# Ledger of designs, part 3: miniprotein binders against p46086

Target 1, 378 residues: p46086
Amino acid sequence: MEVKARAPGKIILAGEHAVVHGSTAVAAAIDLYTYVTLRFPLPSAENNDRLTLQLKDISLEFSWSLARIKEAIPYDSSTLCRSTPASCSEETLKSIAVLVEEQNLPKEKMWLSSGISTFLWLYTRIIGFNPATVVINSELPYGSGLGSSAALCVALTAALLASSISEKTRGNGWSSLDETNLELLNKWAFEGEKIIHGKPSGIDNTVSAYGNMIKFCSGEITRLQSNMPLRMLITNTRVGRNTKALVSGVSQRAVRHPDAMKSVFNAVDSISKELAAIIQSKDETSVTEKEERIKELMEMNQGLLLSMGVSHSSIEAVILTTVKHKLVSKLTGAGGGGCVLTLLPTGTVVDKVVEELESSGFQCFTALIGGNGAQICY
Short names: E, the ipSAE of ESMFold2; O, the ipSAE of OpenDDE; V2, 0.75 times the mean of E and O plus 0.25 times the DockQ between their complexes.

## First folded at step 2 (miniprotein)

Design C7 (at its last look DockQ between E and O 0.01; V2 from the best seeds 0.00; counts 0 for: pae E 20.0 > 1.5, pTM E .474 < .8, unsure alone 66.924 < 70, SAP 72.332 > 70, off the site)
Fold by OpenDDE base, look of step 4:
Structure C7 (fold): chain B 378 residues (1-378), chain A 80 residues (1-80)
Amino acid sequence: as target 1 above (378 residues)
Amino acid sequence: SEKIEITFEGDDPERLERILERAIYLAKFLGAKVEVRLEGNKLTITVEGLPEWVRLALEYALELAAKEFGIKVEIKIEEK
């Protein structure tokens, strides 16, 4: 039996940093996916006693005997609990860590340990101790802030859950999960993100699971329905960042300049709310007019982010390049590097700007904003 | 855990180096704050904002190192 799943990455459209201080933010799915293929061997197959993980995008393979996994991870009646997502215990996570250490990852690949740990946990918790080959391939660059970890958790969980769904739902092509399964999916994916990040907000996995867009403020998440197509150029600066330091820097600036920074956060809040309103609008306003409004909001938001001190020379280089081509750009996520969003009005040709950005050492993606969430294919 | 402080005492450079390199690399990759202090034969690594899996992996590695090489290890975990 083979099951395929995919889950999208995410971007923050507006509200970065200010959301930590009580402002509204807007996040959206992008049509760059992590793909997961789950294959159960036949009982007569040679590999009927192993769990194998293949990471195609980085050409790595990991394999465990089921006997070894069973030895390391105690199995009881509570271990397999597909319908009841729960946090991984410290004891279980320690056992998984042993299994990961035994793979002898090269130093330069040690960052994969979190993903492998999450894989082992989700698999054993949802499927149990059955043989399988799991193949993962991602279009999302790792560490870019495009929600690669969340997409992994969501896609993996989707494949695992779908393996238990009755054949009656097998259709041709990619299909979405129903609301009940999406809720279950999102809960498991959140637990996976907790293994990777410790205390995730739940935003990334929610966007990846449900797709489209979300508005979030002070821990409250609202699902949005986009009524307009949005295309953006995503430029990965390939510059690493310390997200915690950036967040801390904003907080410290807010302590030093409380009234000014309050005004900045309020302005970002207004931008996020207006952006959400434009995207959700069903009025007769032209797409062009909506795009122009969004462009101005993006420009304003970038200015405010700059005022917070979270821009970077690499981000500014992208902005300057896109301005030469009459395009508007803003950083997405924490800043200090990472990715930049450029709005692409309908009919925009991007070849020249992409060439220029890539010649500068950046990586470019064209993405549809607000697309599908988690999908499965049998 | 919000903060982990790992202190090494002893003359086993190879295993310690491996643990240290791994810890520093992972912490930096994840955007955690890393501080290293060397005081005589005592090496202290302080990492803030480590995921739980990193902590547990390090603990396991330290346990193995202690067993194999007789390294003294002290681990302090601060939770917020």
Scores: ipSAE 0.040, ipTM 0.432, lowest interface PAE 3.9, mean pLDDT 87
Fold by ESMFold2, look of step 4:
Structure C7 (fold): chain B 378 residues (1-378), chain A 80 residues (1-80)
Amino acid sequence: as target 1 above (378 residues)
Amino acid sequence: SEKIEITFEGDDPERLERILERAIYLAKFLGAKVEVRLEGNKLTITVEGLPEWVRLALEYALELAAKEFGIKVEIKIEEK
C-alpha cells in the first residue's frame, strides 16, 4: 500500500516584524512543495520489522527496528489516538534524541536532527509501531524562510492520516482534504512544529495545510480567498540569519524611538490590510491595475522593513538587480538574508533577470501565490 | 557620466577586504563601471553610469555593509 502527500511552502506578503507589535500580516502558500511517500510493506516482506526514512534530495537513509523504537518510546496501544493531537513530552523527546543519535549523523548533517525527531514523533503517535518506508523530497531549500519545516510537518501528517481514511482518490491525482481532516492535520502539524521551533505562531503550518492566503493579527488567523493571479520570483540569498536577534533588534529600536516606530508599525498595518483587500476584491478593477497597486505596497513595505533595520546587503543587491529590470522586490520573513520576493506582473518574462541573479550566486524560483494546501494521492 | 567616489576607512584591513568583495559583487549585478583603490587603511570605490536613484540605493547598500563590518564610511561625489 502506498499513499503520497504534498504540502506547500509559504511566503510573507506583508507585515513581518510589525506583526510582533500588533500589526496585521499576510502570508500565502506557494506552489513549491514538500512531498512525502508512505509505503507499507507486504506482510511477507523481508524488512517487515523496520521503519525506514529516506531523504531523497540528499541520498540519506535512516532505519530503526520496531523493537528498538518500542524500547526507547514507551509502547501503549491505548495512547495511540490519531484523532487527539498531543504534545511531545520532554521525556519522550529525550528518548527520540537517543534514537536519532544512534544513526550517527555526520556533523555536517546535524541540522537534520530536529526534522528526524519530528518524523519519529508524528509517526509513532499517529501510526504506532508498524513497519514502513517513508520517502521525503522537497522543492523548498532548508532554512530559507519559505516554511520548509511546516511543509514537512503538514505533508508527513497528511500522509500518515490518509493511510487508512480515504481510498476514493486512488489513481485520480492530487486531492484536497475536507475541513474536518484539515483541522486535525493542522493541529498535528503544529505539534510537530513545536519540536522544531519550540513556540511557533501557527502561521506557517496553517498556510501550508489550508493553502491560499491568511491574514494574521494579535493571535487571530483569518483565511483569505485570492481573486487574482499572483506570480513571484523568489530569490534565495543563501545568507543565514539569527531570527531572534533580528526580532529583538526591532523591539529595541521601538524602545529607543517609540513615536517613530509606532508610526512605522501603523503604516505596515495599513499596507497589509490594503493588500488583503486588493487580493480579495471581485470588483471590475483590471488585474494590471491591481498589480500596479501591489507593486507600490511592496515597495513601501520594503522601505519600512529597512527602517526597522532588518534588511541586509545581500537583500539590497537583489533589489538593485531587479530594479534595473523595472521589477519591485521586498524581503520576506525575518530578513538579514534569507529570501527576496519580486512581483512578476502578467506577461513578465524573467529569463534575463534570473540569469543575472543565478550567475552571481543567488538561487531563483518562480512561484504562483495562493494555491493549494495539503493534498494526498493514492 | 557622473562619477561617484565612496571611501571606507577602517582599523582592520580584513574588514576593508570584505567591503571590497561586496562592492565587486554589487558592481557585477548593476553592470556599472567600477574602479577600486586600496591605500593603507582606506578603500576607495569609484562608480560610473548609474541613474540617480540607483546610485543612492547603492550608496546605502554599501553603508549598510560597512555598518555590519564596523567600518567608518566617507562618501565623496565627484562629477566629470
Scores: ipSAE 0.000, ipTM 0.171, lowest interface PAE 20.0, mean pLDDT 81
Fold by ESMFold2-Fast, scan of step 3:
Structure C7 (fold): chain B 378 residues (1-378), chain A 80 residues (1-80)
Amino acid sequence: as target 1 above (378 residues)
Amino acid sequence: SEKIEITFEGDDPERLERILERAIYLAKFLGAKVEVRLEGNKLTITVEGLPEWVRLALEYALELAAKEFGIKVEIKIEEK
């Protein structure tokens, strides 16, 4: 039996940082995926006592005996229910950490430990203690702010839940899950995100699970339906950032300059709401006309992010390059490095701008915005 | 309206499938007719309809020709 699942990363179109201060933000799925393949061994297989995790992109493999997993992770069959998402206790996390440590991760790969812990928790709670091989392959760069951890949690959960469906329909290609299954999936993925991030907002896993776009403000998430295609160039600066320090810096600036910063946050709120309205509208406005409006709003949002102090010389270098090609760009996520979004209007030739960005050491992707959420394939 | 035929040729079926997925996704937002034919290692996408859709398809084909090794792109434009 084999099940394959995928889940998209995400970007923030507008409202990053200002959302912490009561403004609206808009996030959207991108067609860059994390893939998970789940394989169960034949009943007659000789090696029918192991759980194996393969990370294809980095050529790493981890394997545990089911007996060792049972010993480390407390199990009560009366409480094991895939229909009821379960939080991982601090005590259980410590036990799982020992299982991960026993695999002798290289020091340069220690950033994988939380993802492997999430895998072990989700697998044992949804499937139980059964042998399998799980293969993970991601198109998303880790730590770049493109939602790689949420995509991992969503894709893992999709594969695990799909394997438990008794009436398996073998279709051609990728299929989406129904609303009931997506809700269950998203709740399980959120539990996985807690292991990776402690106190996640739920935004990244929600957009990865449901796809399309979401609008969020003051802890409330609204799902949006995109009614226009959006094509973006995503430029990874390859510059690491300290998200906590950036968030703290904005808050400190708001304390020093309360009236100015309140105006900045209010301006961002208006931009986010207008972007959502344009993208969601079903009127007869042409795609090119909508693109021009979005272009101007992205440019304004970038100016406000600069006012918050979260840009970086690497981000400004990307923006300077894209401006030479008459394109508009803004940072996405925490800033201070990370990724930059560039709107690609209909008729844009990207070869020269990508060539120039890559010659500066940046990594470029093209992506469609607001597409599919979690999908499965048999 | 314009008709454009774009042929992608490559040895990687996963890349051809990705091109197909993007074409289908874009088609849902524009009033254009999109026909797809896959014959061995060749994917042919025929687009007929709004000028915006035709131009978007052309742009995507040129981007792939410029940036993807092993993908050959042939474009034929026919006026109605």
Scores: ipSAE 0.016, ipTM 0.567, lowest interface PAE 8.1, mean pLDDT 84
ESMFold2 (binder alone), alone request of step 2: mean pLDDT 68; pTM 0.594
ESMFold2 (binder alone), look of step 4: mean pLDDT 67; pTM 0.563

Design C9
Fold by ESMFold2-Fast, scan of step 3:
Structure C9 (fold): chain B 378 residues (1-378), chain A 80 residues (1-80)
Amino acid sequence: as target 1 above (378 residues)
Amino acid sequence: SEKIEITFEGDDPEILERELYLAILWAEKLGGKVEVRLEGNKLTITVEGLPELVREFLAYILEEAALEFGIKVEIKIEEK
């Protein structure tokens, strides 16, 4: 038996940094996915006592005996409840870390340890101690701010929960989950994110699970329905960033210049709210007219991010290149490097701008914004 | 073949290795041969087989990353 799941990454369309200071942020799903395939062995198979994890994109495979896993993560079957998401204790997490260490991760790939720990926790709590092969592949670059960890948690949880659902229709396409199953999935994915990030906001996993868009302000998440096609060029600068230093720098600037920075944060709040309203609108306004309004708001938001001090020479290089092609771009996420979003109006041909960006060493993706959340296939 | 060697010196070279992961992955994906060596407080990254323009860009990215942590950096580009 085989179950497949996929979950989208995300981008922050507007409001990054200012959201820490009480402004509204808007995040949207992107049609770049993490895929999970869950396969149970035939009863007659020789390897009925093992759990295997294959990370296909990086050609790594991990395998554990179920007896060893049970020794490290002891619980009885009466404590298993798929309908009640469970947090991993620090004691259990330390035991799981030993299981990961025993797999002899290459030094340059130690960053995978938290993801593997999350996999072991979610698998054992949702499925229990049953043999399987789990294959993961991702279209999302690691550490780029495109929600790769949340997409992993959501896709993995979707596959695990789908294998336990009584109604299994064999189709040739991807199917969305209902609201009840999405809520359960999102709560489990959030527990996985805690293992990776300690104190996640819940934004990334919510966008990945439900799809479309959300707006977020002062800890409150509101789901939004996207009523227009929106296409972006996502440029990965491949520049690492210190998110803590960037966040601290904005806060220090707000202390030194409180009135100016309050005005900056208020301007961002207005931009985020207007962007959300445009994309949700069912008015007779043409897609082209809406794209022009969104383009101007993105340009304004980038100027305000410059005022906060969170751009970078690599980001400015991308923006300079896209401006030559009459396109508008802004950073997404923490800035200081990472990814840059470029709005692609209907009918835009990207070949030349992509060629120029890739010639400079950047990585490019084309993505549709505000599409489907978690999906399953049997 | 040409080789680039980048050495970082600081109190926490494991953090630097993690932060430089994207540059290492990118070099590997372009067919470069990457070696990472950690000796005490020194982290050395050696990359072989990349075109000149790509090596220059990689050096730039690694210098910028190191600057954020205030770490000493030494870059050597060697021809064989």
Scores: ipSAE 0.000, ipTM 0.107, lowest interface PAE 24.1, mean pLDDT 80
ESMFold2 (binder alone), alone request of step 2: mean pLDDT 71; pTM 0.615

Design D3
Fold by ESMFold2-Fast, scan of step 3:
Structure D3 (fold): chain B 378 residues (1-378), chain A 80 residues (1-80)
Amino acid sequence: as target 1 above (378 residues)
Amino acid sequence: SEKIYIRFEGDDPETLQEVLDKVIETARSLGGKVRVYLEGNKLWILVEGLPDEIQDRIAETVKQIADEYGIKVYIKIEEK
């Protein structure tokens, strides 16, 4: 039996940083996916006592005997309940770390440890101790702020939960899950995120699970329906960033310049709300007219992010390059490096701008935003 | 309600740019929603919101444009 799942990454369209100070932020799914294929052996197979994980993009394979997993991970059949997401205890996580260490990860690949630990936890709690081969591949660059860890957790959870559904029928394409299954999936994915990030916000996994867009302000998450196509060029500067230092820097600037920064945060709040309204609108406004409004709001938001001190020379280099092609760009997420979003109005040819950006050492992706969340295929 | 996926493949990006302009103009003049991007020597287009009778016309026009410029075109129509 084979089950496939995929889950999208995400970007923050507007409101990053200002959301920490009470402003509204908007996040959207992007059609760059993490894929998970889950295969169970035939009942007649001679040797079916192993769990195998294949990371296709980096040509790595890990394999454990089910006996070894049972020995290392505390298991009580009475605690195996798919309808009740479970947190991994510190004691269990240490046991899982031993299982990962036994696979002799190369030192340069140690960053995979938390993802493998998440895989072992989610697999054993949702499926239990059954043999399988799990294949993972991702279009999302790791550590770039595009929600790759959340997409992994969501895609993995979707495959695991889907494999547990009785009377599954073979479709001819990708299908979305219903609201009840998405809620359960999102809660399990959040538990996986805890292993990778310690204390995640829940934003990334929610966008990845449900798709479309979310609006969030002061701890409230509101799901939004996108009613227009929106295409972005995403440029990865490949410059690492210290999110905590950037957040702290904005807070310190607000202390030094309270009136100016209050106005900056209020301006961002208005921009975020207007962007959400435009994208959700079902009025007669043409897609081209909406694209022009979004373009101007993105340009304004970038100016306000620069006022907060979270840009970077690499980000500015991307923006200057895209301006030569009459395009508008803004950083997404923490800034200080990371990714830059460039709105691509319908009809835009990206070949020349991509060539220039890649010649500068940056990595480019094109993506549709506000699309589907987690999907499955049998 | 149906979606049309169109992929053009050619060895000249400037030719693909001209093809892109003609296809977008055609789709929009017929009231379609168009999502497009050019990636090296491949041009991807998704058209939504066209009635079935109009979808046949755009498919024919797209093939004609591809023939005119000597580029390959692949069209897939997905029904609900």
Scores: ipSAE 0.000, ipTM 0.138, lowest interface PAE 23.2, mean pLDDT 81
ESMFold2 (binder alone), alone request of step 2: mean pLDDT 75; pTM 0.691

Design D4
Fold by ESMFold2-Fast, scan of step 3:
Structure D4 (fold): chain B 378 residues (1-378), chain A 80 residues (1-80)
Amino acid sequence: as target 1 above (378 residues)
Amino acid sequence: SERIWIYFEGDDPETLQEVLDKVIETARSLGAKVEVRLEGNRLRIFVEGLPDEIQDRIAETVKQIADEYGIKVLIEIREE
């Protein structure tokens, strides 16, 4: 039997940095997916004792005997409970790292090791020690700040949990999971994120699992329903950034200029709340009218991010390019480089602006935002 | 609408960019509407209302270009 799953990446629409200072931030799923296909061997297959992982987009394949996996990963029947997500201990993670190292991972691709470790943990805890082939394809570049690790964890968990369902008689196309299964999935995905990041916030996996949008403020996450199609051009500046230094810089500016910066943070809070309200609204306002309001709020938010000191010459170059095409852009995430979001109003043709950005060395993707979370297909 | 997904596999960014540029030029020369998504080793081409024969021709030309540069390529044509 074969089961397929996919999970979206994410972007921060508004509120980055200011959220550290008590403002609201909004994150949304993007229709760039990580795909996972899980295949069980036929009963007549000659070799039924192996677990195989295929990373199709980079033509890498890893294979372990189930006997070797059992030796490396402690098995206790009391820990194999799909309804209770389990954390990977430091001892178990070290044993899993040995399994990954034994596959002779290329030096240039060592960044894959944490993802493979996450795969082995999630597979053995949800499926157990059964043979299978798992195929992964991703539309998200790893380490881009677009939630690629969370999308991997969510898509893996969705495929693994879906394969454990005894009745698999549903029809064609991608289908969403029910609320109970999404909650379980999100908790398992968070355990996978811990292996990759140590101390994840839970924001990325929540957006990827549930889709749509979330609003977060002072440690509280609220799920939101998007009621309009919204399309973005995402431009990766390919400029590295030091997130801790940028966050520290904002805090230092707030100490030096407390009244001004409090006003900046309050303005961002209002922008984030209004953006969420516009996208969530079911009123009879036209899509074009909503797009114009969102466009203005994004422009204002970018000005406030400049006031916080987190823009960069590369970000400003992207913005200047998009302005020549009558488009509005803002940085997303930490700033200082990284990705830039550009709103694409209904009917916008992107070929020329993408070519101009790419000729400057930037990397471009187009995405619909606020769409589906984790989905499965049989 | 049908979209073509193209994945290139290789570690040299300059070679990948050269192959991507040639693929984009070829698709446009065949009259395809091109919406470019460049992310790592992935190129997404939007193809709207083209006959199957033209889609096959684009796929074959892309494979030929990739072979010329020694780059592996995976092509998927699917409805969305």
Scores: ipSAE 0.000, ipTM 0.094, lowest interface PAE 24.9, mean pLDDT 80
ESMFold2 (binder alone), alone request of step 2: mean pLDDT 70; pTM 0.634

Design E10
Fold by ESMFold2-Fast, scan of step 3:
Structure E10 (fold): chain B 378 residues (1-378), chain A 81 residues (1-81)
Amino acid sequence: as target 1 above (378 residues)
Amino acid sequence: SDEVIQRMEDTIRHLQEQVDRLRKTLGNPDVIFQLLYEARQIIREVRDLSEKMGDPETVKQLMERIYDIALEAWQLAERLE
C-alpha cells in the first residue's frame, strides 16, 4: 500500500517577541508543504527486512535493517499504543543517535541528524518493526523560521497514522483528518518536536496540524478560522540568526527602558488582537478594505519590532525594496535575519518586486495563509 | 507589598542557588535548558507582579537582579553549545 501526507509550514503574523512578555501573538499556516510518501513492500519483494528513508530534495537515502533497529530501540510490542503518544527517553535517543551516526552523515549534513532521529522514533512507535520506504520532500527552506521541523513531524505522523485507516477511499485528492485524529496526530508530532528542539512551545506543530490560524498568549492556544483569502510574499534573507541572543536582547532592553517597552508590548498585543479579528470577521467589509487595514497593522508592528531591536540590515533591505512597489512588509519569527512577510493585495503583480529581491540574493515564495492543516491522500 | 517583595527575594535566592549548582555540574545541557526555561517563567511572573504593584523602584531593582541571573544562564548555555 501507499499513503501520502502533507503538512504546511507557518508564519507568525504578529506578536513575535512581545508574546514572551505577555502579549498576544498570531500564527498562520502557509500553503508551502512538507510531503511524506509511505510505501510498504509487496509480500514477494526481495528487500522485506529494511526500513529506508529517502530525502528527495537533497538526494540522500538512509537504510537500516529491521534487526539493527530492534537491537537499538527494543520495546515490548504489547505496550505499543498508537492512541497514547510516547516520549523518547534520553537512553533511547542516545541509541537512535548511534543508528544515525552509522549512516555516515557528512559533516555538512549533520543538521539532518535530529530529523532522522525523530523519523526513527515516530516510525518505530506508530508502525513498529515493519519494512517500508519513506520518501520526504519539502518546499520549506531549512532553518528559515517557517516551521519546517514541525511540518516534518506533522507530515510524518499523518502518513504513519493514516496507514492504519483502511476505511478511507483512494483517489479522492487531499483530505483532512477529523478532530479526534488531528488531536492524536498533533500530540505525536509534539513528541517528534521534542527530539528536535528539546522543549518546543507546541505552537508550530499545532498550526501545522490544524491549519488556519491560532492566537496564543500566556501558554494558551486558541484556534481561529480565517474567513478571507490572504496572500503573502515571503522573502528569505538567507541570513542566519541567534534566537537566544535576540530574545535576551529584548529582555535586556525591557530592563533598561521598562515603561517604554511595556507600552511597546501593549501596542503589539492590540495589533495582534485586531489582526486576528479582521481575518476572522464574516462581515460584509470588502477584501480590499480589510487588506488596507492589515497593511497598516503590519507596518505598525514592524515599527514596534524595530523598537525592540530585532530587525537586521537584510530585513531592512527587503522592506526598502517592497516600499518602492507600495507594499508593506514585516519580519516574521525571531528577526535578526530569517524571513520577511509582504502582504500582497488582490490584483498585485509580483514579478518585478520578486526579480529585484532575487537580484539582491534573497529567496522568494508566494503563499496563501490561513489554509489547510495536515492532509492525507491514498 | 512586603509579602510580594519577600517572595521576589526568595525567588532570586532560588535562581542564584540553581545557577551556583549549574556552575558545579559537568556542563549538562538539559540542566541549563531547564534553568533557562524556569528563569523565563519567573521573569514573566515578576514582571506581572511589578505591573500590579505600579512598578515601584524596589521591584525594578529586583527585576534587574533576575535579568542579570538570566543573562548568566544564557552565557553558560552559549558556552556549552
Scores: ipSAE 0.000, ipTM 0.095, lowest interface PAE 21.5, mean pLDDT 80
ESMFold2 (binder alone), alone request of step 2: mean pLDDT 63; pTM 0.470

Design E6
Fold by ESMFold2-Fast, scan of step 3:
Structure E6 (fold): chain B 378 residues (1-378), chain A 81 residues (1-81)
Amino acid sequence: as target 1 above (378 residues)
Amino acid sequence: SDEVIQRMEDTIRHLQEQVDRLRKTLGNPDVLDRAERIIQRAEYLLQFMKEHLGDPETLQWAELAIDYIREMLQKVSERMK
């Protein structure tokens, strides 16, 4: 038996940073995926006592004997079931860390350890101690703020849960999950995110699981249906900065300039709500007219992000390049580096702007926004 | 950077567990003294990283610090044999 799953990354359309201060933010799925293929050995296969993880994009393979996994991760099948998502205890996480360390990760690849730990936890809780080969490949750059960790957790969980479904006729192509299965999947993916990030917000995994868009404000997440195609150029500056330091910097600016920053946060709130309303709208306003309104709101939001102090010279370089081509751009996520979004109106040819950005050392992706969440294929 | 800090914290916890095993199994004062110094060094490295986050050179140095801690853990393990 072979099961395939995929899950999208995400971007923040508007409201990053200001959301920490009570404003609304909007996040959307992007059609760049993490893929998971789960293969169970044939019943007649020799030496079917192993769990193997293959990270295809980086040509790494990890393998554990089921006996060693069972020794390290105590499991009571009478108290645990796949319909009840379970948190990994500190004691169990330490045991899993030993299993990962025993694989002798190269020094430069130690950043993978939390993802591998998440894999072992989710696999053993959803499948148990059965042999399999799990192959992972991703279109998402790690650490770029495009939700790669959440996409991994969602795609992995989708494959694991799908493998537990009774015999179904093979469909042609990718199929979405129903609401009940997506809810269960999202809760399991959130447990995986806890292993990677300690205290995740739940935003990234929710967008990846359900697709489309969400808006979030003051701890409340609302799912939104995207009713217009939206195409973006995503430019990875390849400049990393500390998200915690950037968030702290905004808070410090708010302390120094409370009235001005309150106005900035209120302006962002209005922009986020209007962006969501435009994209969700079912009215007969033309796509071109909606794109023009979105363009203006993105430009305004970028100005407010600059006012918060979270831009960067690399982000400004991207924006200056796209402006020469009459395009509008804004940073997405933490800023200080990371990714920049550029709206691509219907009919836009990107070849020249991409060539110019790539000549500056940046990495470019074209993506559709607000598409499908987690999907499976048999 | 947060991931580098997490790796260092995980390595420190692992090193503390190795020291605890030494204390339970063998009462060799020289091995225990060396292990305690390794733990103190690891805790110092974590504090240094937390204070210097965002510096490009510090992130590179953190990888070397993790390598040092791993080497020390291996030495402790060898002495337990």
Scores: ipSAE 0.000, ipTM 0.082, lowest interface PAE 27.5, mean pLDDT 80
ESMFold2 (binder alone), alone request of step 2: mean pLDDT 67; pTM 0.522

